# VH-VL binders against q8ixk2r445to577, part 5

Target 1, 133 residues: q8ixk2r445to577
Amino acid sequence: FFGMLQNKGLTDYCFDYNPPDENQIVGHQVILYLCHGMGQNQFFEYTSQKEIRYNTHQPEGCIAVEAGMDTLIMHLCEETAPENQKFILQEDGSLFHEQSKKCVQAARKESSDSFVPLLRDCTNSDHQKWFFK

## First folded at step 1 (VH-VL)

Design f07 (framework fv_retifanlimab)
Fold by ESMFold2-Fast, scan of step 1:
Structure f07 (fold): chain C 133 residues (1-133), chain A 121 residues (1-121), chain B 111 residues (1-111)
Amino acid sequence: as target 1 above (133 residues)
Amino acid sequence: QVQLVQSGAEVKKPGASVKVSCKASGYSFTSYWMNWVRQAPGQGLEWIGVIYPSDSETWLDQKFKDRVTITVDKSTSTAYMELSSLRSEDTAVYYCARSRYSGSYYPFDYWGQGTLVTVSS
Amino acid sequence: EIVLTQSPATLSLSPGERATLSCRASQSVSSYGRSYMNWFQQKPGQPPKLLIHDASNRATGVPSRFSGSGSGTDFTLTISSLEPEDFAVYFCQQSSNYPYTFGGGTKVEIK
């Protein structure tokens, strides 16, 4: 699968990665942005290694979650995907992070109008359901 | 193309209420936050609050929480800001301004023309 | 609330000169790999106009002579070579936390 990774519950929002500094492409948090349909910073690939890859800039990034954290961070892709970079895309649209046993949920940043994907306990919420378009 | 058109100037007495409107066109009204900001004569800009039109979620600066109500009418793509218990220090130009969240965030990228509210005896 | 302090209050320059405007926040406005600091230009009788968002990104239609930089608490707006239409008041604004707040403004005036 590849394309814009859109949220079923927060219907206008897609995964988005737009680092502010081209000299530091990785290390920043993945965010949610209004879907624009043009790919670019919203174009992601779901690989056979269960990675969510960002290919718009070089070097290629892979979404990861650090131990004890709930935020999705862009890391360098590795020859063999480490456990913190593996997400299981389920038939119902859930993105399950195996290492933490949690699901990716569209959530509002507490003190602002910003939205981000965060790890949360898995539920039946449409805010935890994602699809490529 | 994107336009925010506000209601006309108001003159009010102390203790009255004022309701300012902001009609949006040229974009998806429910996909953007709508902010209210005021500017008193000779003073700086002061943020009042914001509403998300899709679900009417509202955030207000605490100094306005007891006097301000922000609402929307999705059928007319119009946002409203009502300020009660008016005092002379509320005399200001009131602006609506849209904002959009993203990795390419455009905060307050379009503003209404402003509505002058004068509070006098 | 986050307090934004702009300096200088007034900057008197001639066309063609470089303008450097400072904005300091009472606490960090950087989170999630972004700096939620924006710059606006305001001319008499008009609403503010967005110039720079997220510290360094120029808004659509804004000339390349305008640039923004900084992160955390210290931010700068630079106008590389002033044009006559650039003499205006400039405000910084943070979108990191509610309530959103504005700096006191820097007036760029002709010498």
Scores: ipSAE 0.000, ipTM 0.529, lowest interface PAE 14.1, mean pLDDT 85

Design f08 (framework fv_retifanlimab)
Fold by ESMFold2-Fast, scan of step 1:
Structure f08 (fold): chain C 133 residues (1-133), chain A 120 residues (1-120), chain B 111 residues (1-111)
Amino acid sequence: as target 1 above (133 residues)
Amino acid sequence: QVQLVQSGAEVKKPGASVKVSCKASGYTFTSYWMNWVRQAPGQGLEWIGVIDPSDSYTWLDQKFKDRVTITVDKSTSTAYMELSSLRSEDTAVYYCARDKGYSGYWFDPWGQGTLVTVSS
Amino acid sequence: EIVLTQSPATLSLSPGERATLSCRASQSVSYYGTSYMNWFQQKPGQPPKLLIHGASNRATGVPSRFSGSGSGTDFTLTISSLEPEDFAVYFCQQRYNWPLTFGGGTKVEIK
């Protein structure tokens, strides 16, 4: 699958990655922003290795969650996908992070100026359901 | 089938607190955000804040951050809005309204409203 | 915060006439072809009811005489031919940015 990764509950919001410096595309938090339908900073690929790849720049990035954290950050993709970069897109639209056994949820961080995807206990909430558009 | 039922009218003295409830039925409570909006008699609508019942995350208008707490009880599918340090200017009908996030689609339904009167 | 200005404050018309209600935003509430503007109808003693979402989409069960248009900062709600039940207060709402904001309302009253 490839395209813009949109939330079913927060209906007009998509995964968005817009680092402040184009030359440093890794290490920053993935956010949610209004879906614009034009790809660019909202274009992601879901791979057979269960990675969510950001293919806008070189080198390509892969979304990861570091141990003990609940935020999604951009890492460099590896030849063999590590557990912290594996997300299982379920038939019901849930995005299950294998290493933590938690689901990606659309949420608002108190200190943030936008919505962000966060790891939370898996629920039947539409805020935890995602689809490629 | 989807219903939001709010608690009854309250009369409070200045300086007191009030806690309004909003009981949801007919849908999966944790799949929708719950907004709180107030309306002073004969005036317009003022947004207070929102809660995501799935994790109790809240976002409040800056005007209300110091005085408002929004909570949920998943076991009873009920949202609560507590407003402290009441002033006469807080006299209003308080509404809860279901939302499917901030797309503008799902501000539907609204509760019937709870009149809170603040008077000495 | 985004300020919404509705005009006129009061619109006095007779049944069968066309009503045109304006809502102006202090900044654009549109993003790549989507407008985050909703319209609500409120009758005395009742909560607001969703009428139009996304500037131009009628909510389920809303009669075809209601239509919404506009983009950017300028939005219009039109009622092509007023029925007795349409005399009410109408509010616009933006959902482009936090905090959510409403217009001051336009009261459509019988002449």
Scores: ipSAE 0.007, ipTM 0.591, lowest interface PAE 10.7, mean pLDDT 85

Design f09 (framework fv_retifanlimab)
Fold by ESMFold2-Fast, scan of step 1:
Structure f09 (fold): chain C 133 residues (1-133), chain A 122 residues (1-122), chain B 111 residues (1-111)
Amino acid sequence: as target 1 above (133 residues)
Amino acid sequence: QVQLVQSGAEVKKPGASVKVSCKASGYSFTTYWMNWVRQAPGQGLEWIGVIYPGDSYTWLDQKFKDRVTITVDKSTSTAYMELSSLRSEDTAVYYCARVYYGSGSRYYFDYWGQGTLVTVSS
Amino acid sequence: EIVLTQSPATLSLSPGERATLSCRASQSVSTSSYSYMNWFQQKPGQPPKLLIHAASNLQSGVPSRFSGSGSGTDFTLTISSLEPEDFAVYFCQQSYRTPYTFGGGTKVEIK
C-alpha cells in the first residue's frame, strides 16, 4: 500500500512529516495534518516488512516508537526492520505497534491545534482506524 | 469574548478580484483553523476552504482552487480570502468561521463573522 | 461530495407547537463513536448560529428546547415548544469530510 494514511475518526487528517531540512530528515515527531493530496509530506509506503516509510528524501525514513514512549518519531530505515519500526495494519483498520502491543491513535497535541499520532491501549475507537488513500 | 469582524460590502465588475478580511479577537488566533463559506442570495451555504493560521496551510474545495487564495497576517490576527476572475454567480455573502480540530466534539463552526456582501454586476 | 437533503422545505407552525426537522445524508457521516452532523439557525441578515454539534450535543448558550438525534444517514432536529425567536431557517451540515456541505434548509415560519 502507498499513499496518504488517513484517520477514520479524525476524518480530514493524514499522517504528515515535514522535516526541518533534507539533510536532517530523522529525529522529529510525525504529525497529523489536513489531507491535501499533494504527496510531498503526506506520502507514505507500507512495506512487506510492516514498516511505514517516508520515501520523499534520501536517506529514507521509517516511523518508529522507542520503548516506553508514545510518540511516533522518524528514524533511518534499516535493511532489516527492527521491532520498534513494525506496525501491523489490521483488517479493521487498526495500526498495531508490535513491540509495545499498543495501537496508533489520532490525538490532539498538548495546548495546541496540532494533531499527532500516539500509541494508546487498543480500543475499537475510529480514532485508531487508518486507511491508505 | 470571541469576535470575528469582517470587512465591508463590495461591488465589483465581472473579471475583477475581491479580497475580504476577517479580524479575530478574544482567543489565540493560531489555535483555531479559519474557514470561508459563502451564501448566494436566496441560496444555501457553500464551503470554500480553510487555513491554519499557525503555518498558513490551506485546503480548498477543488471548485475554488484556481480562483481563491486564503492568507493570514498573524501580527493583526486577520485572515483574508481573495477571489479572482469574478462572475455574476459569485454574488454572495462571504463568511469566515472558526473550527477547532480536536476530540470529535469540536469539528464544528462555533463562531462566524458577520458576513461580507460581494456584488458582481456591470 | 456528500449531499444533505432537508425536509420539509417549509414548516408552518404556531408558537408553542413542536417542530421536527429532518436531514438525510447521501452516505454515512457517522463512525462507531461520533456523528459529524451539526445544526445551524439563520435569521435574515445574520450569519448562521451553531445550535447542535455531533448530532445531539447542545451548544453552550442554546436553549434546552432544542435537541438533536440520529446517526448514519438520518438526523433530526427537534424544537419542543416554539418561541417567537425560533422562526428562522435551519441548516444541517456535515463535517465528516471535505468539502463540508450543508442541507438546503428548512424554513420554520408562523402559520
Scores: ipSAE 0.007, ipTM 0.542, lowest interface PAE 12.5, mean pLDDT 85

Design f10 (framework fv_retifanlimab)
Fold by ESMFold2-Fast, scan of step 1:
Structure f10 (fold): chain C 133 residues (1-133), chain A 121 residues (1-121), chain B 111 residues (1-111)
Amino acid sequence: as target 1 above (133 residues)
Amino acid sequence: QVQLVQSGAEVKKPGASVKVSCKASGYTFTSYGMNWVRQAPGQGLEWIGVINPYSGNTWLDQKFKDRVTITVDKSTSTAYMELSSLRSEDTAVYYCARGWYYDSSGYFDYWGQGTLVTVSS
Amino acid sequence: EIVLTQSPATLSLSPGERATLSCRASQSVSNYGYSYMNWFQQKPGQPPKLLIHDASNRATGVPSRFSGSGSGTDFTLTISSLEPEDFAVYFCQQYGSSPYTFGGGTKVEIK
């Protein structure tokens, strides 16, 4: 699958990655933003290795979760996907992070203009259901 | 329509255990957490804990962790709260209530009718 | 645990009057731009009924005379003009931090 990764519950919001420094595409948090339909910072690819890749820039970035964290961070992709970069997109739309046994949920951040995907205990909530557009 | 229907009143001796049920209908059972709250006669409300019906994971108030077990049966859309080592101060009406801590829509929007548990010698 | 203090304990008013109920948290119950504070109404022999969720949002079917406000540690429930059916006990409740906690309640009674 490839395209914009949209949330079923938080309607019109997509995975978005727009690093402050375009020459440093790793180390920053993935956010949610209004889907604009133009790809670029909202274009992701779900691979056969269970990666969510941000490949509009070189080198390619892969979404990962750091130990003890619940936020999704951009890391460099590796030849063989490490466990912290593996997500299972399930039939019901849930995005399951194998290493932590948690699901990705759309959540609001402290500021009203900020939304982020976070790891949470798995539920059948529409805020945990994702699809490629 | 959303409904939470609880089991009937119980009278128990000190040291016994009680298991209260809460049958949900009118919504997708696994999409919302199920909370348990009690109220002693003439007193305020006290939160016991919550279960995620999808995963089975529970979060309990520390004072209840050693005596309370919350479980679910997905096939019947029923949540259970078992309280062991009963004392007279456990005499209260026990409520189940729908809500979810980490969801932006999570709040106690529907409540069961309550189950009176009386602990007496 | 977060302690919720409601004041006054008892509010004696007549129908048609404005009721203002306060709930103070021992620490902030706001996060991610939201205040995780709810208000409930309870009448004798009945379960609590949700009135306001997330500080200021009326629950479905709740009359417009009920409104909530506040953020951080200080919250208010206002009933703009009391109707006979509004004489009840009101509880605030937070779910911003585990364990979830309730205030001691404010009894709104007829004068």
Scores: ipSAE 0.007, ipTM 0.531, lowest interface PAE 12.4, mean pLDDT 84

Design r01 (framework fv_recaticimab)
Fold by ESMFold2-Fast, scan of step 1:
Structure r01 (fold): chain C 133 residues (1-133), chain A 122 residues (1-122), chain B 112 residues (1-112)
Amino acid sequence: as target 1 above (133 residues)
Amino acid sequence: QVQLVQSGAEVKKPGASVKVSCKASGYTFTGYYMHWVRQAPGQGLEWMGYINPNSGGTKYHQNFKDRVTMTRDTSISTAYMELSRLRSDDTAVYYCARDYYGSGRYYGMDVWGQGTTVTVSS
Amino acid sequence: DIVMSQSPSSLSASVGDRVTITCKSSQSVLYSSNNKNYLAWYQQKPGKSPKLLIYWASTRESGVPDRFSGSGSGTDFTLTISSLQPEDFATYYCQQYYSTPTFGQGTKLEIK
């Protein structure tokens, strides 16, 4: 699978990564933003190693969740995917982070009207269902 | 050349509906959101909503949610905004504007239609 | 909605003057993860469509003259015209796109 990773519940929002410096892709939080349908900063690939890869820019980035956190951040991809970079995309659209045993949910960022993907206890909510478009 | 061309001026009676068109050219229509913004005589800009031409998904401002419908026809690269149950205070210039974020650069309305004047009077 | 407030509502100036227009948001429009302010400035001349001048609070749109500059962060923003030209007499609007878009009420720049 590859393309824009869109939320079933928050229907016009997609995974988005647009770092301040195109050549420095590591360390910033992945956000949700209005889907534009063009790929680019919203273009992700789901790999056979269970990675969510950002391949618009070089070097290639992989989404990770650091220990004790619930936010998704960009790391550099490795030849063998580390456990914190592995997500299981289920047939029902849930995106399960195996290391934490939590699911990726579209959520409102506290004190703002912006949205971000966060790790939450797994539910059957449409806000936890994702698909490539 | 990137251009948005809107339909001509309309005069309507209270209670009627108006449907404004916005034809895009010079770019990939489905790659950019289309916003609708209106401006009453002598007043500022008021955002009404947008449509994603790729999905047909829409978001409307609460002030218009029960009366506005935004649609598109990808075969002719045209967006539409229909406002129903018109009142005299709906008299305004209605603009379409594209969201250039489709290029990954910014979320700004960089190209605007010329505007459609809608006059509501009895 | 995030409310945008502009000051002043109108401003009179002469060609060659330095002009500043301010814009305040009811909530921060700075996204800390990418350190960008989701704030744009538009120029509108009578009978014409708005024209994008500045995006991300301080980035000038292609083709916009160097005399236009944007500054500020969070909730307080300023548009500056360093040396006013005859074609600059217009109404200026700030707009946030951090959430659903909202515009300020506008600042009318008039010839003195």
Scores: ipSAE 0.006, ipTM 0.545, lowest interface PAE 12.8, mean pLDDT 84

Design r02 (framework fv_recaticimab)
Fold by ESMFold2-Fast, scan of step 1:
Structure r02 (fold): chain C 133 residues (1-133), chain A 121 residues (1-121), chain B 112 residues (1-112)
Amino acid sequence: as target 1 above (133 residues)
Amino acid sequence: QVQLVQSGAEVKKPGASVKVSCKASGYTFTDYYMHWVRQAPGQGLEWMGYINPNSGGTKYHQNFKDRVTMTRDTSISTAYMELSRLRSDDTAVYYCARGYSSGWYYGMDVWGQGTTVTVSS
Amino acid sequence: DIVMSQSPSSLSASVGDRVTITCKSSQSVLYRSNNKNYLAWYQQKPGKSPKLLIYWASTRESGVPDRFSGSGSGTDFTLTISSLQPEDFATYYCQQYYSYPTFGQGTKLEIK
């Protein structure tokens, strides 16, 4: 799958990655932002290795979750995907992070009007359902 | 010089599969996406999909997703497009074309010479 | 998919003429953050591969003669050939790359 990764429950929001420095594409948090249909910052690829790749730049970035964290951050992709970069896109639209046994959920960032994808216990909520546009 | 060279013409029967190759030279194969575009006789251009040669990741147009497979071999700088369960209306010239980086940010600046595929019983 | 519509489907002209071909997209291909239009123009001669002429709606590809120019923004675009040459008789296609690529149906430029 390629495209904008949109939330079923938070209907107007898509995965978005807008690094502040074009020379440093890794290390920043993935956010949710209003879907604009323009690709670029919202254009991702879901691969056969269960990666979510950011295709805007070379080398490509891969979404990862560090041990003990619940935020999604951008790492460099590797030839063989490490476990912290693997997300199982299920038939019901859930993004299951197998290493942590948690699902990606659209959530409001505390102390702001911003939204972010976070790992949460799997609840089958529409806020945990994702699809490519 | 930058060049894409495609495999030769194919004649197939309905229900068969065809695999077209596209060999790149004169640039770093993994720096550009490879698109596949077809053109039926007397008709316009129809985008089929692309492959990112660096990752092997693909995107197929909905009309082709159940029948097309795009692959590449980085050791010989060659991309492949296989179309299965051929129908008479798959008769067309099939082109490979490179796009800058993602293909989203630039036009397709270098095209192969085309491979004619004829599907006839 | 974003639908691309070209007008006219065919056009007859003479060497030395100014020719304009129009292209309309079903939704805007202007990305507001970088102020760029994700629109390209191609030329295709009979029996040959398409050749990129213009990208970003108005930027000429290297080696393309300056008689070719692109203009427009958002949903309405124009390709202009300021003084038609014999080698310019061909079919012209617009293409958006704002989303997954789609082409217009083509405009055939033929001798009057």
Scores: ipSAE 0.005, ipTM 0.522, lowest interface PAE 14.3, mean pLDDT 84

Design r03 (framework fv_recaticimab)
Fold by ESMFold2-Fast, scan of step 1:
Structure r03 (fold): chain C 133 residues (1-133), chain A 120 residues (1-120), chain B 112 residues (1-112)
Amino acid sequence: as target 1 above (133 residues)
Amino acid sequence: QVQLVQSGAEVKKPGASVKVSCKASGYTFTGYYMHWVRQAPGQGLEWMGYINPNSGDTKYHQNFKDRVTMTRDTSISTAYMELSRLRSDDTAVYYCAREGYRYGYYMDVWGQGTTVTVSS
Amino acid sequence: DIVMSQSPSSLSASVGDRVTITCKSSQSLLYSSNNKNYLAWYQQKPGKSPKLLIYWASTRESGVPDRFSGSGSGTDFTLTISSLQPEDFATYYCQQYYSTWTFGQGTKLEIK
């Protein structure tokens, strides 16, 4: 699967990666932003290694969650995906992070109307259901 | 080169509907969100909503959500904004505007505007 | 909605003057993850559509004269015209795109 990774509950929002420096693509948080259909910062690929890859740069970035954290951050992709970069996209649309045993949920950023993907206990909430468009 | 051309002025009675068109040229129509912004006489700019021309998905400002419908026709690279149940305070110039280039969320190209007058 | 407040609502100036227009947001427009301020400035001349001048608070749009500059971060922003030209008499609007899109009420720049 590849394309824009959109939330079922928060239907206007897609995974988005907009690093402050194009030459430093790793280390920053993945956000949710209004889906714009242009690809680029919203274009992701779900791979056979269960990675969510950001393909607009070389070397390619892979979404990861570090131990003890709930935010999704961009790491460098590796030849063999490490456990913190593996997400299972399940039949119901849940995006399950294997290492933490938690699901990715669309959540409000601070007090604003902006949103970010965060790890939360798995539920049946539509805010935890994702699909590629 | 990159251009948005809007339909001509309209005069409507209260309670009627108006449908404004915005024809894009000089770029890939489906690659950029299209916004609609209005401006009442002597007043400032008011954002109404946008459409994703690729998917047809829309987002409307709360003030217009019950009366506005945004659509597009990709075969002719044209976006439409229909406002129903018109009131005299809907008298305004209506603009279409393209969302910005690469990671952009600002509006970089604007149509010339369509004057809509609502009077009895 | 994020409320954008511009000041002054109007000002009179002469050609050659340095002009500053201020814009204040009801909440921070600085996104900590990418360190960008989601703020743009537009110029609108009578009977014409708005024209983009500045985006990301301080980046000048291609083709915009260097006498226009944007500054500020978080909640307080300024548009500066370093040496006013006759063609600069217009209404100026700030706009946030941090959470949806809202405009300031505008600042009308009039000839003195």
Scores: ipSAE 0.000, ipTM 0.543, lowest interface PAE 13.8, mean pLDDT 85

Design r04 (framework fv_recaticimab)
Fold by ESMFold2-Fast, scan of step 1:
Structure r04 (fold): chain C 133 residues (1-133), chain A 120 residues (1-120), chain B 112 residues (1-112)
Amino acid sequence: as target 1 above (133 residues)
Amino acid sequence: QVQLVQSGAEVKKPGASVKVSCKASGYTFTSYYMHWVRQAPGQGLEWMGYINPNSGRTKYHQNFKDRVTMTRDTSISTAYMELSRLRSDDTAVYYCARDWGYSYGYFDYWGQGTTVTVSS
Amino acid sequence: DIVMSQSPSSLSASVGDRVTITCKSSQSVLYSSNNKNYLAWYQQKPGKSPKLLIYWASTRESGVPDRFSGSGSGTDFTLTISSLQPEDFATYYCQQYYTTPTFGQGTKLEIK
């Protein structure tokens, strides 16, 4: 599956990654931004190894969660996907992060009107439901 | 099942401080913001502030900023709200409430409330 | 702070009645970028904590009966109970979360 990864609850928002430097693609937080329908910085690929890959820039980035954190960070993809980079896209649209046993939720960034995907306890909320557009 | 259990009722003298606890269970404590809201007898709801249990970062309403301290202990999934220099008009039921996923959000689960009475 | 004003402050009704409660904000709580109204409604019974009914102005919380509905946009919002039941007699509060959270003063729904 590939395309813009849109939230069912926060309807107009898609996964978005816009690193300030194409030579330093790793280490920045994945955000949510208004879906523009053009792919580019909102284009992601869900792979058979359960990775969410960002292929707009080279080298390819893979979304990961650092130990003890709830934010999604861009890492370099590895030949064999590490556990912190594995997300199960379930039939109901949830993105289950295997290592933490938590689900990806659309959330407002602390004290701001910007939005980010965060790990939260799995619920049946539409804010935890995602689909490729 | 998500549950927020608060400490028992307190009676305080003016000028004292009170520390209310809120123990969370049934979910990952560090994954949701915890807010504090109070309600004076016969009055409406008043937001006091929040804590991010993961980072420890707090935001207080300007009306309470000089007297309130919010903390948490992640080892026991408990949030605390301490209000100092108590006045008679601080008499209220104090609630902890879980934010659905925004630092300013709507509250999907509430504690049962802690009655704080401030009188001479 | 955004000031929330509810009307009426109290209302008497009978089981089976259609009840409407209004909430007005001093400034818009509609975020144009996501087209969502940052408004919630709560029910509070005597001696109990508030219970979430509606969020995003019109989305019903899981487990809340379909007789409860929310509508409105920007600064004017309405909570409707289509056919009042005995368990619905309570105080209702609106809340904005566009900025630091503020609540309306409450509407007490009483048995007629």
Scores: ipSAE 0.006, ipTM 0.545, lowest interface PAE 14.4, mean pLDDT 86

Design r05 (framework fv_recaticimab)
Fold by ESMFold2-Fast, scan of step 1:
Structure r05 (fold): chain C 133 residues (1-133), chain A 122 residues (1-122), chain B 112 residues (1-112)
Amino acid sequence: as target 1 above (133 residues)
Amino acid sequence: QVQLVQSGAEVKKPGASVKVSCKASGYTFTGHYMHWVRQAPGQGLEWMGYINPYSGGTKYHQNFKDRVTMTRDTSISTAYMELSRLRSDDTAVYYCARGDYYDSSGYRFDYWGQGTTVTVSS
Amino acid sequence: DIVMSQSPSSLSASVGDRVTITCKSSQSVLYSSNNRNYLAWYQQKPGKSPKLLIYWASTRESGVPDRFSGSGSGTDFTLTISSLQPEDFATYYCQQYYSTYTFGQGTKLEIK
């Protein structure tokens, strides 16, 4: 399925990606931003390969977590999804990152009013629950 | 109350190595990147690199990548920066600084250690 | 690396003066998705560590006096001290965190 990937705990916030350079989408963090309902930079697809795909750019980007990190970074999609790009969207809304055994959590930073998705130990928090609209 | 406490001053000979520590308290150590920034006498600030205390992953500036190693010990909330093959122009105050998670391309430094003076002289 | 240039390199001012320090980046540090400038200002007093004053170009860090303000967007930024106090004797640095981390060369403020 596809659409805006929204947080249950931060109900106004969606996955958002709009790289500073449209010609190079690799290497920047996925952020959380107020849901606007217009698609574009907030439009994602969950695929049968367990990818979270950014479909508004060519070539298509796939969300990944690099080894040893906890931030979600945009990578180029590959013919066969590598382990660092695989997320299990569970029935309860959890996004489980298979390679790290961690869950995606909406997190607020103390020194800013910004929100980002981060890998954290899996809990039953609403901040770890996601849904497509 | 966030606090970063660094190890004491060091005097080294050219060719030696120095290892500076930075002990964090007042927050979840693994929740923020730890950066290292140096300042030569009377000069400006120069970013050296960071470590992700959660994973141990590091990123070093090109100028230091062949001589710097950053590590951490999560059991005591301490980050380390080791600089090898010291030269006289490595004489500086070395700071650790806490970065916020936001963007893969940048983190601002909201809390700083008191600094560790490293003097390299013959 | 993005190069940060500050001006002036130093300035001398009297208590009560309005002081303006400028910072220019070699490329834009404005991120279009969140409409934020990835620019910070730090104060370093003699013998002390740098202290974060302003982030996102214009947001004042908690506990920083109202006399400090930041403005600008893209590549041109300013730090203003509206009424200089004796404790403001310090070197001020701008920093971008848009693409890695680089600092300006610093502006030394000497209070008469």
Scores: ipSAE 0.007, ipTM 0.542, lowest interface PAE 11.8, mean pLDDT 84

